# VH-VL binders against o60147: the designs that were tried, part 223

Target 1, 175 residues: o60147
Amino acid sequence: MLEKNKYLYIFRHIQTNQVLLSQGNVLKKTALFQLPYPLQKPVAPNGMRPAKLRKDHWVPLLKVEFPNESMFQSVFMQLLNYRKYRSVQPLTSDLLKLPIPVRRRKIMRQEVPNTIADLADILNKEKFPENSVRLQLSDKSDSEYADWPPSVQIDSEEIKLSRGFREKTTVDEAR
Short names: E, the ipSAE of ESMFold2; O, the ipSAE of OpenDDE; V2, 0.75 times the mean of E and O plus 0.25 times the DockQ between their complexes.

## First folded at step 11 (VH-VL)

Design jb11 (framework fv_dargistotug; at its last look DockQ between E and O 0.38; V2 from the best seeds 0.00; counts 0 for: pae E 4.6 > 2)
Fold by ESMFold2, look of step 11:
Structure jb11 (fold): chain C 175 residues (1-175), chain A 120 residues (1-120), chain B 106 residues (1-106)
Amino acid sequence: as target 1 above (175 residues)
Amino acid sequence: QVQLVQSGSELKKPGASVKVSCKASGYTFTSYGMNWVRQAPGQGLEWMGWINTYEGEPTYAQGFTGRFVFSLDTSVSTAYLQISSLKAEDTAVYYCARGTYYLLTGFDSWGQGTLVTVSS
Amino acid sequence: DIQLTQSPSFLSASVGDRVTITCRASQDISSYLAWYQQKPGKAPKLLIYDASTLESGVPSRFSGSGSGTEFTLTISSLQPEDFATYYCQQDYEYPTFGGGTKVEIK
């Protein structure tokens, strides 16, 4: 039928460097279930509610524009699976020697580079058309965590929004 | 072709138990969450909760945290809803519905529904 | 829980009419709203997700719009197969459904 451009939005927590994936430019409360180390412990299992989402604590990391829903869904689901797979792997002996709070902080600081590397690995495997996927970063040096396939065009302009991905309407200026 | 096929209708007395099955086909079962939705006669839809088909962890909506149990048999790509201590107000059609993990989109595939009737 | 209020609860319309159904959320849910069609004795069918994205195989006469707390489903030219009950559903947090809008033949 009709196909529209679809965006993957990736957020980073300003304090913990944890990462959340989103299909929309505003995080769902239930996106917090992506975290192996919840910021606030959930309520009792049978009546579980996500921890409170502090929208001002989650800032843009990157966004990816796909030409259609099919490409978006394939990449998004694979990215979630990479994160789930990593979360169940045994911890290294060096990591296990650390006190638990230090260990968790060290693991969380790896989420940004790991997510970027996973995204690039998926895009390298997918054989998408050249320049069909547009990537925009909040910090362009983060692109150096991975080697990007020919399908990816990295936007020269960094994301300047500090409170999510919503862009202001500018009637007198080009975007 | 994605399909969710549910077990047939049930007629039960108060106090009995029922187990509704939902067999999935046409996709990787453990890649999508399974939701349960209730519809009482003449009423709207109520989300009862979902089960993480990869880890087997259920999440129940408020009001469904006691007599309702979600479970899986991944070897046959089947989800189950068990209702114990049936009450007359449990009379409803029960649907299974597929959704992406972490509730990223709407429910894009539904079972045909299972009518559970509870009468004395 | 986030409450969704649909209006009208019931409407009567003729083939060819433009039909608009409204869903109001009790709080800002961004664009995290879906629309379903349900015919008697059948399971609901997903029409629209993310407020305005048409599900595959759904006729283009269906459209959705809105964000925040106010959402609409529009059927541009009602067909005989469109007489059904329509539900909105949010998934900003744990899902809730609207009360439904029954569309009947006039």
Scores: ipSAE 0.221, ipTM 0.709, lowest interface PAE 4.6, mean pLDDT 84
Fold by OpenDDE, look of step 11:
Structure jb11 (fold): chain C 175 residues (1-175), chain A 120 residues (1-120), chain B 106 residues (1-106)
Amino acid sequence: as target 1 above (175 residues)
Amino acid sequence: QVQLVQSGSELKKPGASVKVSCKASGYTFTSYGMNWVRQAPGQGLEWMGWINTYEGEPTYAQGFTGRFVFSLDTSVSTAYLQISSLKAEDTAVYYCARGTYYLLTGFDSWGQGTLVTVSS
Amino acid sequence: DIQLTQSPSFLSASVGDRVTITCRASQDISSYLAWYQQKPGKAPKLLIYDASTLESGVPSRFSGSGSGTEFTLTISSLQPEDFATYYCQQDYEYPTFGGGTKVEIK
């Protein structure tokens, strides 16, 4: 069963480090439309929108539990907006000096830390009640990408989700 | 309040073109995708595709490629459906519906529908 | 595409009856299912999303359940205004609708 409405799941691509947001612990195939760089017949390693969702290529980054659906929706939409904003910003002169493949890789490497930082920024601005937001990371060290407001309680336990799927099973852990 | 207001009924001859409009209000237009749904007389609902209002990128369902074109005018928060080379089988009510593939909210807002009748 | 099969296609019931409509998916769609109500000459109205979450403003007599490939919409006590056609819809992939269930007066 999917965890409902007040849960945000963030997944990262194992190769490109692209980020997908999900309200459920199972990725929709249409989640790929979140990616800002559409390409006809794309290949994931190029940092573009893949033609198909390969769930096994997406690993959980973090899980956020909000007090209610309204708060979730607000944060979710803001995250998308932040990502969109970055994607349409002009490239810096330094980036433009790099070969296209190198440039793309550099940009893609920033998606995970940027998303985490965005989340923290959004939550800081929202001023939710203290310890009202529960954050669980797949890698606790990722929490260091941002300063978290008092509204966020970081769980000591890492999330145990399978790639692109729900809770890890014993089979998933063996992979 | 979220509202989607569509253009009025159309009567066209085979081979003609029609353009249906869907004006959105009460929310940020570019924050939600716009879907188009067809319903032939006495039939069920059929998803035609959607347009990403952020990117202006349309996605068409199978069977709705070629003659069907989704477009936007973001300056007036309006989505458009154009059907060219109309056929009798295109006779249907066409709905615009707000929704995204990002959230688990379904299509939470609908236009009132536009009847397109294709008759010789 | 994912096919959704609704059953029954037609249902006759009386006011006060408990009504159950089933929607079966051709594959596992997790909980990415919505239910709509449509009255003649009107646009569909969202009732349930995420299989079991009641849309705001929808009466509590409506409920949804299920996960994976089988889902149900339940009206605990049918009201006069509930006679309509109901559709299930999945958005795990590109959206598809069920064939509809028309609830008629017995």
Scores: ipSAE 0.343, ipTM 0.797, lowest interface PAE 2.0, mean pLDDT 88
ESMFold2 (binder alone), look of step 11: mean pLDDT 93; pTM 0.952

Design jb12 (framework fv_dargistotug; at its last look DockQ between E and O 0.04; V2 from the best seeds 0.00; counts 0 for: pae E 4.3 > 2, placed apart)
Fold by ESMFold2, look of step 11:
Structure jb12 (fold): chain C 175 residues (1-175), chain A 120 residues (1-120), chain B 106 residues (1-106)
Amino acid sequence: as target 1 above (175 residues)
Amino acid sequence: QVQLVQSGSELKKPGASVKVSCKASGYTFTKYGMNWVRQAPGQGLEWMGWINTYTGEPTYAQGFTGRFVFSLDTSVSTAYLQISSLKAEDTAVYYCARGTYYLLTGFDSWGQGTLVTVSS
Amino acid sequence: DIQLTQSPSFLSASVGDRVTITCRASQDISSYLAWYQQKPGKAPKLLIYDASTLESGVPSRFSGSGSGTEFTLTISSLQPEDFATYYCQQDYEYPTFGGGTKVEIK
């Protein structure tokens, strides 16, 4: 194989708890197109999508290491499909009765647990070799949102970076 | 700039009906939910519910069904509260209050209030 | 139904005093709490939203703090115009208000 290890990087927004998926350890502005438009345009005049990518507002949620690109591409595409499917489903009657800002905040705060559950569901349905997928979280308690298959090794160390997934080095301190 | 102007005070007898209006200006009416809040004399604030100004769908807080009806006339950017079969216990100031459209908390604009007095 | 308990219900203080008012929620409401000032015969006025963010045009002597279940409103140097009733309000789910705190200035 030309590329042995492939990484999935997942970010969350510090304020809204929205989630972005990335193939790289730094978000590209085009990642913002993963965020859904509102179902009813007049309800959200500015939409749920930020106008620009603020790197200081997106922090690491988790990182997944796959042994090859094929596994990565399969899981990445399925995660996008889970999110798209959920975004077009009718809202429950209980949610629709909440005032608009309350409803949005409640929906957005479920994106972290929903994404983690989606990932685990995909990995449980895939028949990957035991311990072939390494998972590292910024907050280890987030692993409790799902049951993980034997293929997943959860790192005991949390992601300690304050911004992005790149480790700060002497080179990064250059003026 | 944003302004909510309510109709004037009402004096009613028990069993009558009243309709309070709340005219909005200075913003796009259908993009913000409209809340109704009651304050009985000498008492605190009580949220009665809200109406979706785009769909017209009302939601009533527990205890505010049946006799309380929220409605709209979007052509004049106006929300209405109608109270039927008035009781003495309905004596209160009724406020309309605009919710925010994104993630902000609180009601950032209030009408001046409409005193409804129900007395024999 | 999320209950908000304000304390004290009533306080009296001198001009220049530092005043704190507390609001306790019956469950974790994150930072989704607002503070209002209401003067007699007037509508409530939003002072603070998102627990700690000062609304535009509100004097800087007002501040808010807290998250989860415990919140405070602080007036750093009480002024004569601060005589009013103060309410907290959550909108983590269906909005509810605290019972109010009446502030009297001598």
Scores: ipSAE 0.252, ipTM 0.699, lowest interface PAE 4.3, mean pLDDT 85
Fold by OpenDDE, look of step 11:
Structure jb12 (fold): chain C 175 residues (1-175), chain A 120 residues (1-120), chain B 106 residues (1-106)
Amino acid sequence: as target 1 above (175 residues)
Amino acid sequence: QVQLVQSGSELKKPGASVKVSCKASGYTFTKYGMNWVRQAPGQGLEWMGWINTYTGEPTYAQGFTGRFVFSLDTSVSTAYLQISSLKAEDTAVYYCARGTYYLLTGFDSWGQGTLVTVSS
Amino acid sequence: DIQLTQSPSFLSASVGDRVTITCRASQDISSYLAWYQQKPGKAPKLLIYDASTLESGVPSRFSGSGSGTEFTLTISSLQPEDFATYYCQQDYEYPTFGGGTKVEIK
């Protein structure tokens, strides 16, 4: 069963490392609207919005449990805002010197660490109660991308979700 | 308090155009998408599409391409629906509705609806 | 597009009755389903989202259940103000609505 509204799931694309936010452990097809719309309809590896959601191309990055839905909503919206803010910022001179494909790849590589850092920053600013936010990572080493406030407790156990879907089954683990 | 206020009823002839407005207040306009929903007399609800209020990107449902145009004036927190080359079958109440596909919430706020009547 | 089929299309009931409306999806939509109430001449009102979460301000006599392809809206004890048309709506993909269920007084 899909977990309720106090949970944030973050997925990454296995090829482009693009990030999608989800309130449920099953990705909505409309989650793709989080990604920028391409001018000439390129598909993923190009680091833009795919035409269709291939759930099998999205793997869980982390799961966050908040004390309540209100706190979740606040953090969720802020994460989206942070991402939007970055997307509209002028490119640095160094990036502009790179060929477009190389530039895009470089930018996409930063999306995962940036998202994690954003989350930590938001949580630091929110000043939630100590150990009130539970963070579970697919790869525990990803927690090193940020300094986490006392409100966050990091689970020792890694998240066990299938690609773009709910809890891993035996079949999912074999993939 | 969140409010969506739509423009008044319209009576048009076939072939004419109509532009319905939806003014939002009580929240940050660009944080929520704006949906348009059509309801023909005595019929059910039909999602027409939505517009990203932050980027201005419209998305139209199948069957609502071509003659239907979503637009924004963010300076006054207003979304617009324009229908060109009106047909009798376009007679319906048109709703704007706040919502986003990012969250698990439905359309939590609706305009009062705008009746568009197309008649010879 | 995902099709939602509501049943029944019409339902006659009395005040105090337990009312159940079903919504079936053409495919698995997880819990991405909402329920609306619409009265004549009025805009729809959100009742339930995420299949079972009650919208703020909605009476507790309303409840939603289900996941996957089958969902249910329940009114535990029908009140006079509950006579209306009810719609289910999915947003797993592009939003679509069910055909509606009109709850009438018996």
Scores: ipSAE 0.417, ipTM 0.814, lowest interface PAE 1.6, mean pLDDT 88
ESMFold2 (binder alone), look of step 11: mean pLDDT 93; pTM 0.952

Design jb13 (framework fv_dargistotug; at its last look DockQ between E and O 0.03; V2 from the best seeds 0.00; counts 0 for: pae E 2.5 > 2, placed apart)
Fold by ESMFold2, look of step 11:
Structure jb13 (fold): chain C 175 residues (1-175), chain A 120 residues (1-120), chain B 106 residues (1-106)
Amino acid sequence: as target 1 above (175 residues)
Amino acid sequence: QVQLVQSGSELKKPGASVKVSCKASGYTFTRYGMNWVRQAPGQGLEWMGWINTYTGEPTYAQGFTGRFVFSLDTSVSTAYLQISSLKAEDTAVYYCARGTYYLLTGFDSWGQGTLVTVSS
Amino acid sequence: DIQLTQSPSFLSASVGDRVTITCRASQDISSYLAWYQQKPGKAPKLLIYDASTLESGVPSRFSGSGSGTEFTLTISSLQPEDFATYYCQQDYEYPTFGGGTKVEIK
């Protein structure tokens, strides 16, 4: 019966617009394994993994507060599944006509809107109580990528942190 | 040393055909797309399209889908531009230009250009 | 297709001058813009990629700035070898070039 609030943290790469999901407010190096392959030896056309985690290259995109661990785990695993499903879909003929660097950039810059839409789709299909899920964005206009269910309360305050989700006065921000 | 060496100038009559070659060296040919760019005398640059050097599949810009054909011979690391039914308006310098392998913008290596002159 | 409009089309300048060239895109192209220098009888040479990153071997007097729809190329102190025509090029989608800016001797 005792419930603990749980947080989903989502980061965006400042150059490629790739997205990383995190249970913690600071990215761990293992988060890079969510990206399909290393940068210099890609085998998938949709994405490339940086060789190292550069914390100054990953900025907050959004934060979601869930009332309990069960809701968090359900949404987190579904988001990972949506990303995996999308990564294995065949490329359209229109995409194949673009020069390879152009095509890769176009696919990558869709990761932000696609992730936001996926999150909203998952939350619309769940039967969560009204205002039980709190969403905070770094750019409130990003909420326009989706229609949100009554269960979601969108915070009027944008995330003000430039790196990670902690204020800069902590020792974790110095790493 | 990445290098793109094009075939020499061509003087043609209207209605003829021309085939411009672009031989690449100093890199793995099939890892980089090849673009074709036209420049009429005293005018700007015009992207004609590109060819995937791994699959051989060409893509043409609007206005270049009829008389213009991109091809390649990977055994000699060479791309080709063929123009059929030449018109006086086809008089231009034609460049080959290498696209990047990764996410970077722009064309980082260019051939020296091939002048094609079409006159009666 | 995405249209790029360069201004001015012609610019007359002296050695040592600061030169600024503008490229405007018909839609938001993020930072996917390159700048080229072309001298008479020669192929274009890449100067700037990703709007502001200098290509290897390009002198530091060249700089690029801008994002979205408005971009500039700046030469901080014009040298004799800089008299040329400059082109912008986007590859947000299918590549297109600006109309060019000829930098002439005053």
Scores: ipSAE 0.495, ipTM 0.824, lowest interface PAE 2.5, mean pLDDT 87
Fold by OpenDDE, look of step 11:
Structure jb13 (fold): chain C 175 residues (1-175), chain A 120 residues (1-120), chain B 106 residues (1-106)
Amino acid sequence: as target 1 above (175 residues)
Amino acid sequence: QVQLVQSGSELKKPGASVKVSCKASGYTFTRYGMNWVRQAPGQGLEWMGWINTYTGEPTYAQGFTGRFVFSLDTSVSTAYLQISSLKAEDTAVYYCARGTYYLLTGFDSWGQGTLVTVSS
Amino acid sequence: DIQLTQSPSFLSASVGDRVTITCRASQDISSYLAWYQQKPGKAPKLLIYDASTLESGVPSRFSGSGSGTEFTLTISSLQPEDFATYYCQQDYEYPTFGGGTKVEIK
């Protein structure tokens, strides 16, 4: 009997820096539903939902291992909520002064740091046991986007980049 | 406890419309997508599409565009399936099923099904 | 759309038997496969998700294996209540179901 999946994978688009969440180390095509759909069908880098998932355009940003699936689910849903909340907030006057393409690019550039900050905030509020959450980043410097609670131990080894998926590890194979 | 309760059986004539409801309870309605699955008598399961309960965005499977409409009333945690211009081939049991494509899980909760019979 | 082919379509077995059902995908779906049990007049019940993870409350005699394009549902020792129709389902893309496997009493 295999243990329930307790891993969160976050992927970023190599061009737009849009973010997708995944419980699996291989992106589902339906993961794109996490992104807003415009009135007109645009393709990235318009900052909206691409028509198709190009797995080769997505790379792992980080991997999080939780103590159990319940904790994973809680954090995962909260991340989605945070993203949604952010997306419906009124644009600042400064942003509104920018041309639409520039505005969109500026907003999209913040998705990675915002997602990381959201994750840290959620974990801070959850008050998980010390060193019970394992975080591995593709770029260790990305950890600087947030203050991490004692529950999080950051892996010294960076996650290997794979477009659209992460190669299976011994831990992943146990899923 | 998670529950999906669907409206009762329907008997309709060809050309009529039907609206099936699916009321959710025991969980946060907007956190899970709602899927619709059709099963003709003696046949297998067929995914019709889903509606994002958070955004209200419906997605229809191929073959279920036009006459099929997904909708929501989030105030009462209810999803609806409307079928217009009913045909005899629409006779089937229709299920609502909770699920999300963000996670690894399948459809972990199902309504009891609603039989729609289309007959002259 | 991704096609799922189940085999066999029908299976006769006795209580206590080991039962194996196969689901083949038309393309690589990683581990994004679920198994359902459906009894007559009832809604399907989720048994396994992510190819091999047992849904809460499901007896341990049920197990799933496989990845990519080949998947298997196994009932280690068939019980009287296990006579039903079983479906595989993928959600790597838009969800699709296999044709089903009816497990009947021999």
Scores: ipSAE 0.520, ipTM 0.846, lowest interface PAE 1.2, mean pLDDT 89
ESMFold2 (binder alone), look of step 11: mean pLDDT 93; pTM 0.951

Design jb14 (framework fv_dargistotug; at its last look DockQ between E and O 0.40; V2 from the best seeds 0.00; counts 0 for: pae E 6.7 > 2)
Fold by ESMFold2, look of step 11:
Structure jb14 (fold): chain C 175 residues (1-175), chain A 120 residues (1-120), chain B 106 residues (1-106)
Amino acid sequence: as target 1 above (175 residues)
Amino acid sequence: QVQLVQSGSELKKPGASVKVSCKASGYTFKSYGMNWVRQAPGQGLEWMGWINTYTGEPTYAQGFTGRFVFSLDTSVSTAYLQISSLKAEDTAVYYCARGTYYLLTGFDSWGQGTLVTVSS
Amino acid sequence: DIQLTQSPSFLSASVGDRVTITCRASQDISSYLAWYQQKPGKAPKLLIYDASTLESGVPSRFSGSGSGTEFTLTISSLQPEDFATYYCQQDYEYPTFGGGTKVEIK
């Protein structure tokens, strides 16, 4: 079936491990607005959101195929809301004791596991049909950040980072 | 079937305000963003901004950050555009359009438009 | 801000003609471009999204192509009902529309 607009593409920053959600195989510039940028503190302008979208700094983390666009949009919105909710939560006492640059790095390093856990939590609550959602990862060990519902089929083949997101495979001969 | 039904045409005097409604049906209202597009007489299309129907947070295009307010009533699947301190230049057809939030390009459903006429 | 320049702004053609409308972006927008048709007194109708993908129910005589900064909408055999104004729209950044192309049949 050749349906567009039902794929979720998730990217990871090669240096910071920050995460961006995308409706398409190529990131929009507005995707950067998913990253926190506190407006009121002078220290905030220097962290957590890059000034420019450097497409060569963002690599595939995972791809999700949904049965239809409505399911995709529901999950996509919920993922964004989880990230926004997390961004406004009070910081823990342990984080507040850290110098700001160290604190930021610690928070950013949690984005991959947090996003994967959030995705699985949403999919567990959505009650989708068995095997209706296909998940492909760049690193299969990342699936271990969450428990997946029966609706999710995890693809055995990893996404190759050097070739970006790939949707087509030809297997005419075993090689 | 996706439908966006807007409130009827308005004739207003300068300095008044107007509130245009856009009632959605045939889909999950909170899963799609709502955009507002203006078309002045004899002119092209102008994106005014959008409202996140899940959070209620509006985003305004440059030039629309003052007198224009987007709002929602999710209990009746309705988006609103309020224009305050109306000026003659506000005379236009105002469309609501369902946009795909962060999805691939396209506003796939549009309201019929609401003509707001501001008498000079 | 991303500017979209359509050409021509006005086009007159006969039924059965092949019509090509172009849209140039002021910067690379990848494939994040849509095409709309608007008939007088009516709301715009989405024809094409993602530069080349036809919206459901759109006749196959419509096609889109291009990427980066240069995009085209083609009507392979113009029909009487295709009299309209056509707009391109980018969604790489906050949306902007092209200035429109009025197509008159005759």
Scores: ipSAE 0.060, ipTM 0.654, lowest interface PAE 6.7, mean pLDDT 83
Fold by OpenDDE, look of step 11:
Structure jb14 (fold): chain C 175 residues (1-175), chain A 120 residues (1-120), chain B 106 residues (1-106)
Amino acid sequence: as target 1 above (175 residues)
Amino acid sequence: QVQLVQSGSELKKPGASVKVSCKASGYTFKSYGMNWVRQAPGQGLEWMGWINTYTGEPTYAQGFTGRFVFSLDTSVSTAYLQISSLKAEDTAVYYCARGTYYLLTGFDSWGQGTLVTVSS
Amino acid sequence: DIQLTQSPSFLSASVGDRVTITCRASQDISSYLAWYQQKPGKAPKLLIYDASTLESGVPSRFSGSGSGTEFTLTISSLQPEDFATYYCQQDYEYPTFGGGTKVEIK
């Protein structure tokens, strides 16, 4: 009997730095529903939900392997909740003083570090067994955005996902 | 235990409206999207759309716009499907099904279905 | 929309038989495919998701395989309770179902 999916993939938009969560290494089009729907139909660069998934606009951020599907689901849902919570919070007075484009850029720049920090926070609270969670980052330096609990083992090797959201194969490496 | 309980069978005349309810229990209602699936007699399954139980945003599949309305009452963990201006071709069993656009779990829980019969 | 074509539409088999149902997608859907079982007068039941992951509580005689555009559901040894209609469903995009495969007793 095959185990349920226990892998979390996180992708980053190359322009907006928006973050998408995925249970698979290939991003679903419906993953875009994670992003807020624009009231006045702005285009993706405005930090809203794009009309179409452009795979070439997304790059892998990290991969997390959990001991089991239950742990994965728990963390996955919590991550979404954290993100939603932030999205509905009133803007600070300091942010409101900024021009809208500057404000948006500043907010979007925080999505990646916030997501990483959220993940660490969630894992800290979950108190999973030591070294039971395996974390692989596209950029190892991104691990510095958070203090990781003992349950997390950070791989020395960077994640090997290519544009188009698939695992790199030996053939891909030869190119 | 996860349960989706739908309202009973409906018999309507053409032009009438019907509202089917789907009450969820055994899980956090807002953590999973609610899908609606139609099955005409002797036919296959047809996805009608879904509603985001967190935001209340409905999404309708092609062919299910206009007369079909998804709604929620989160206070009682209930999703609703309203069909207006009923037609004979709307005769079908309508299912609510728990799912999520986030996870690859498919529709893991289904209501028992509600038969809507439209007949003159 | 992504079209899913199941084959065969009808399948006659005996208890103990190995049964294979195919689902073909009109485009690459990776592994985002589920299989359902539906018995007359009942709601569909999820059997497999993510092409090959067995849903909890589903007998091990059920298995799924495939990726991209070709998928298969296999029942290693058909049981009396397995006579039903089976549907594939993709959720790479907005969900769509295959036309179904009715497994009947020979």
Scores: ipSAE 0.495, ipTM 0.836, lowest interface PAE 1.2, mean pLDDT 89
ESMFold2 (binder alone), look of step 11: mean pLDDT 93; pTM 0.952

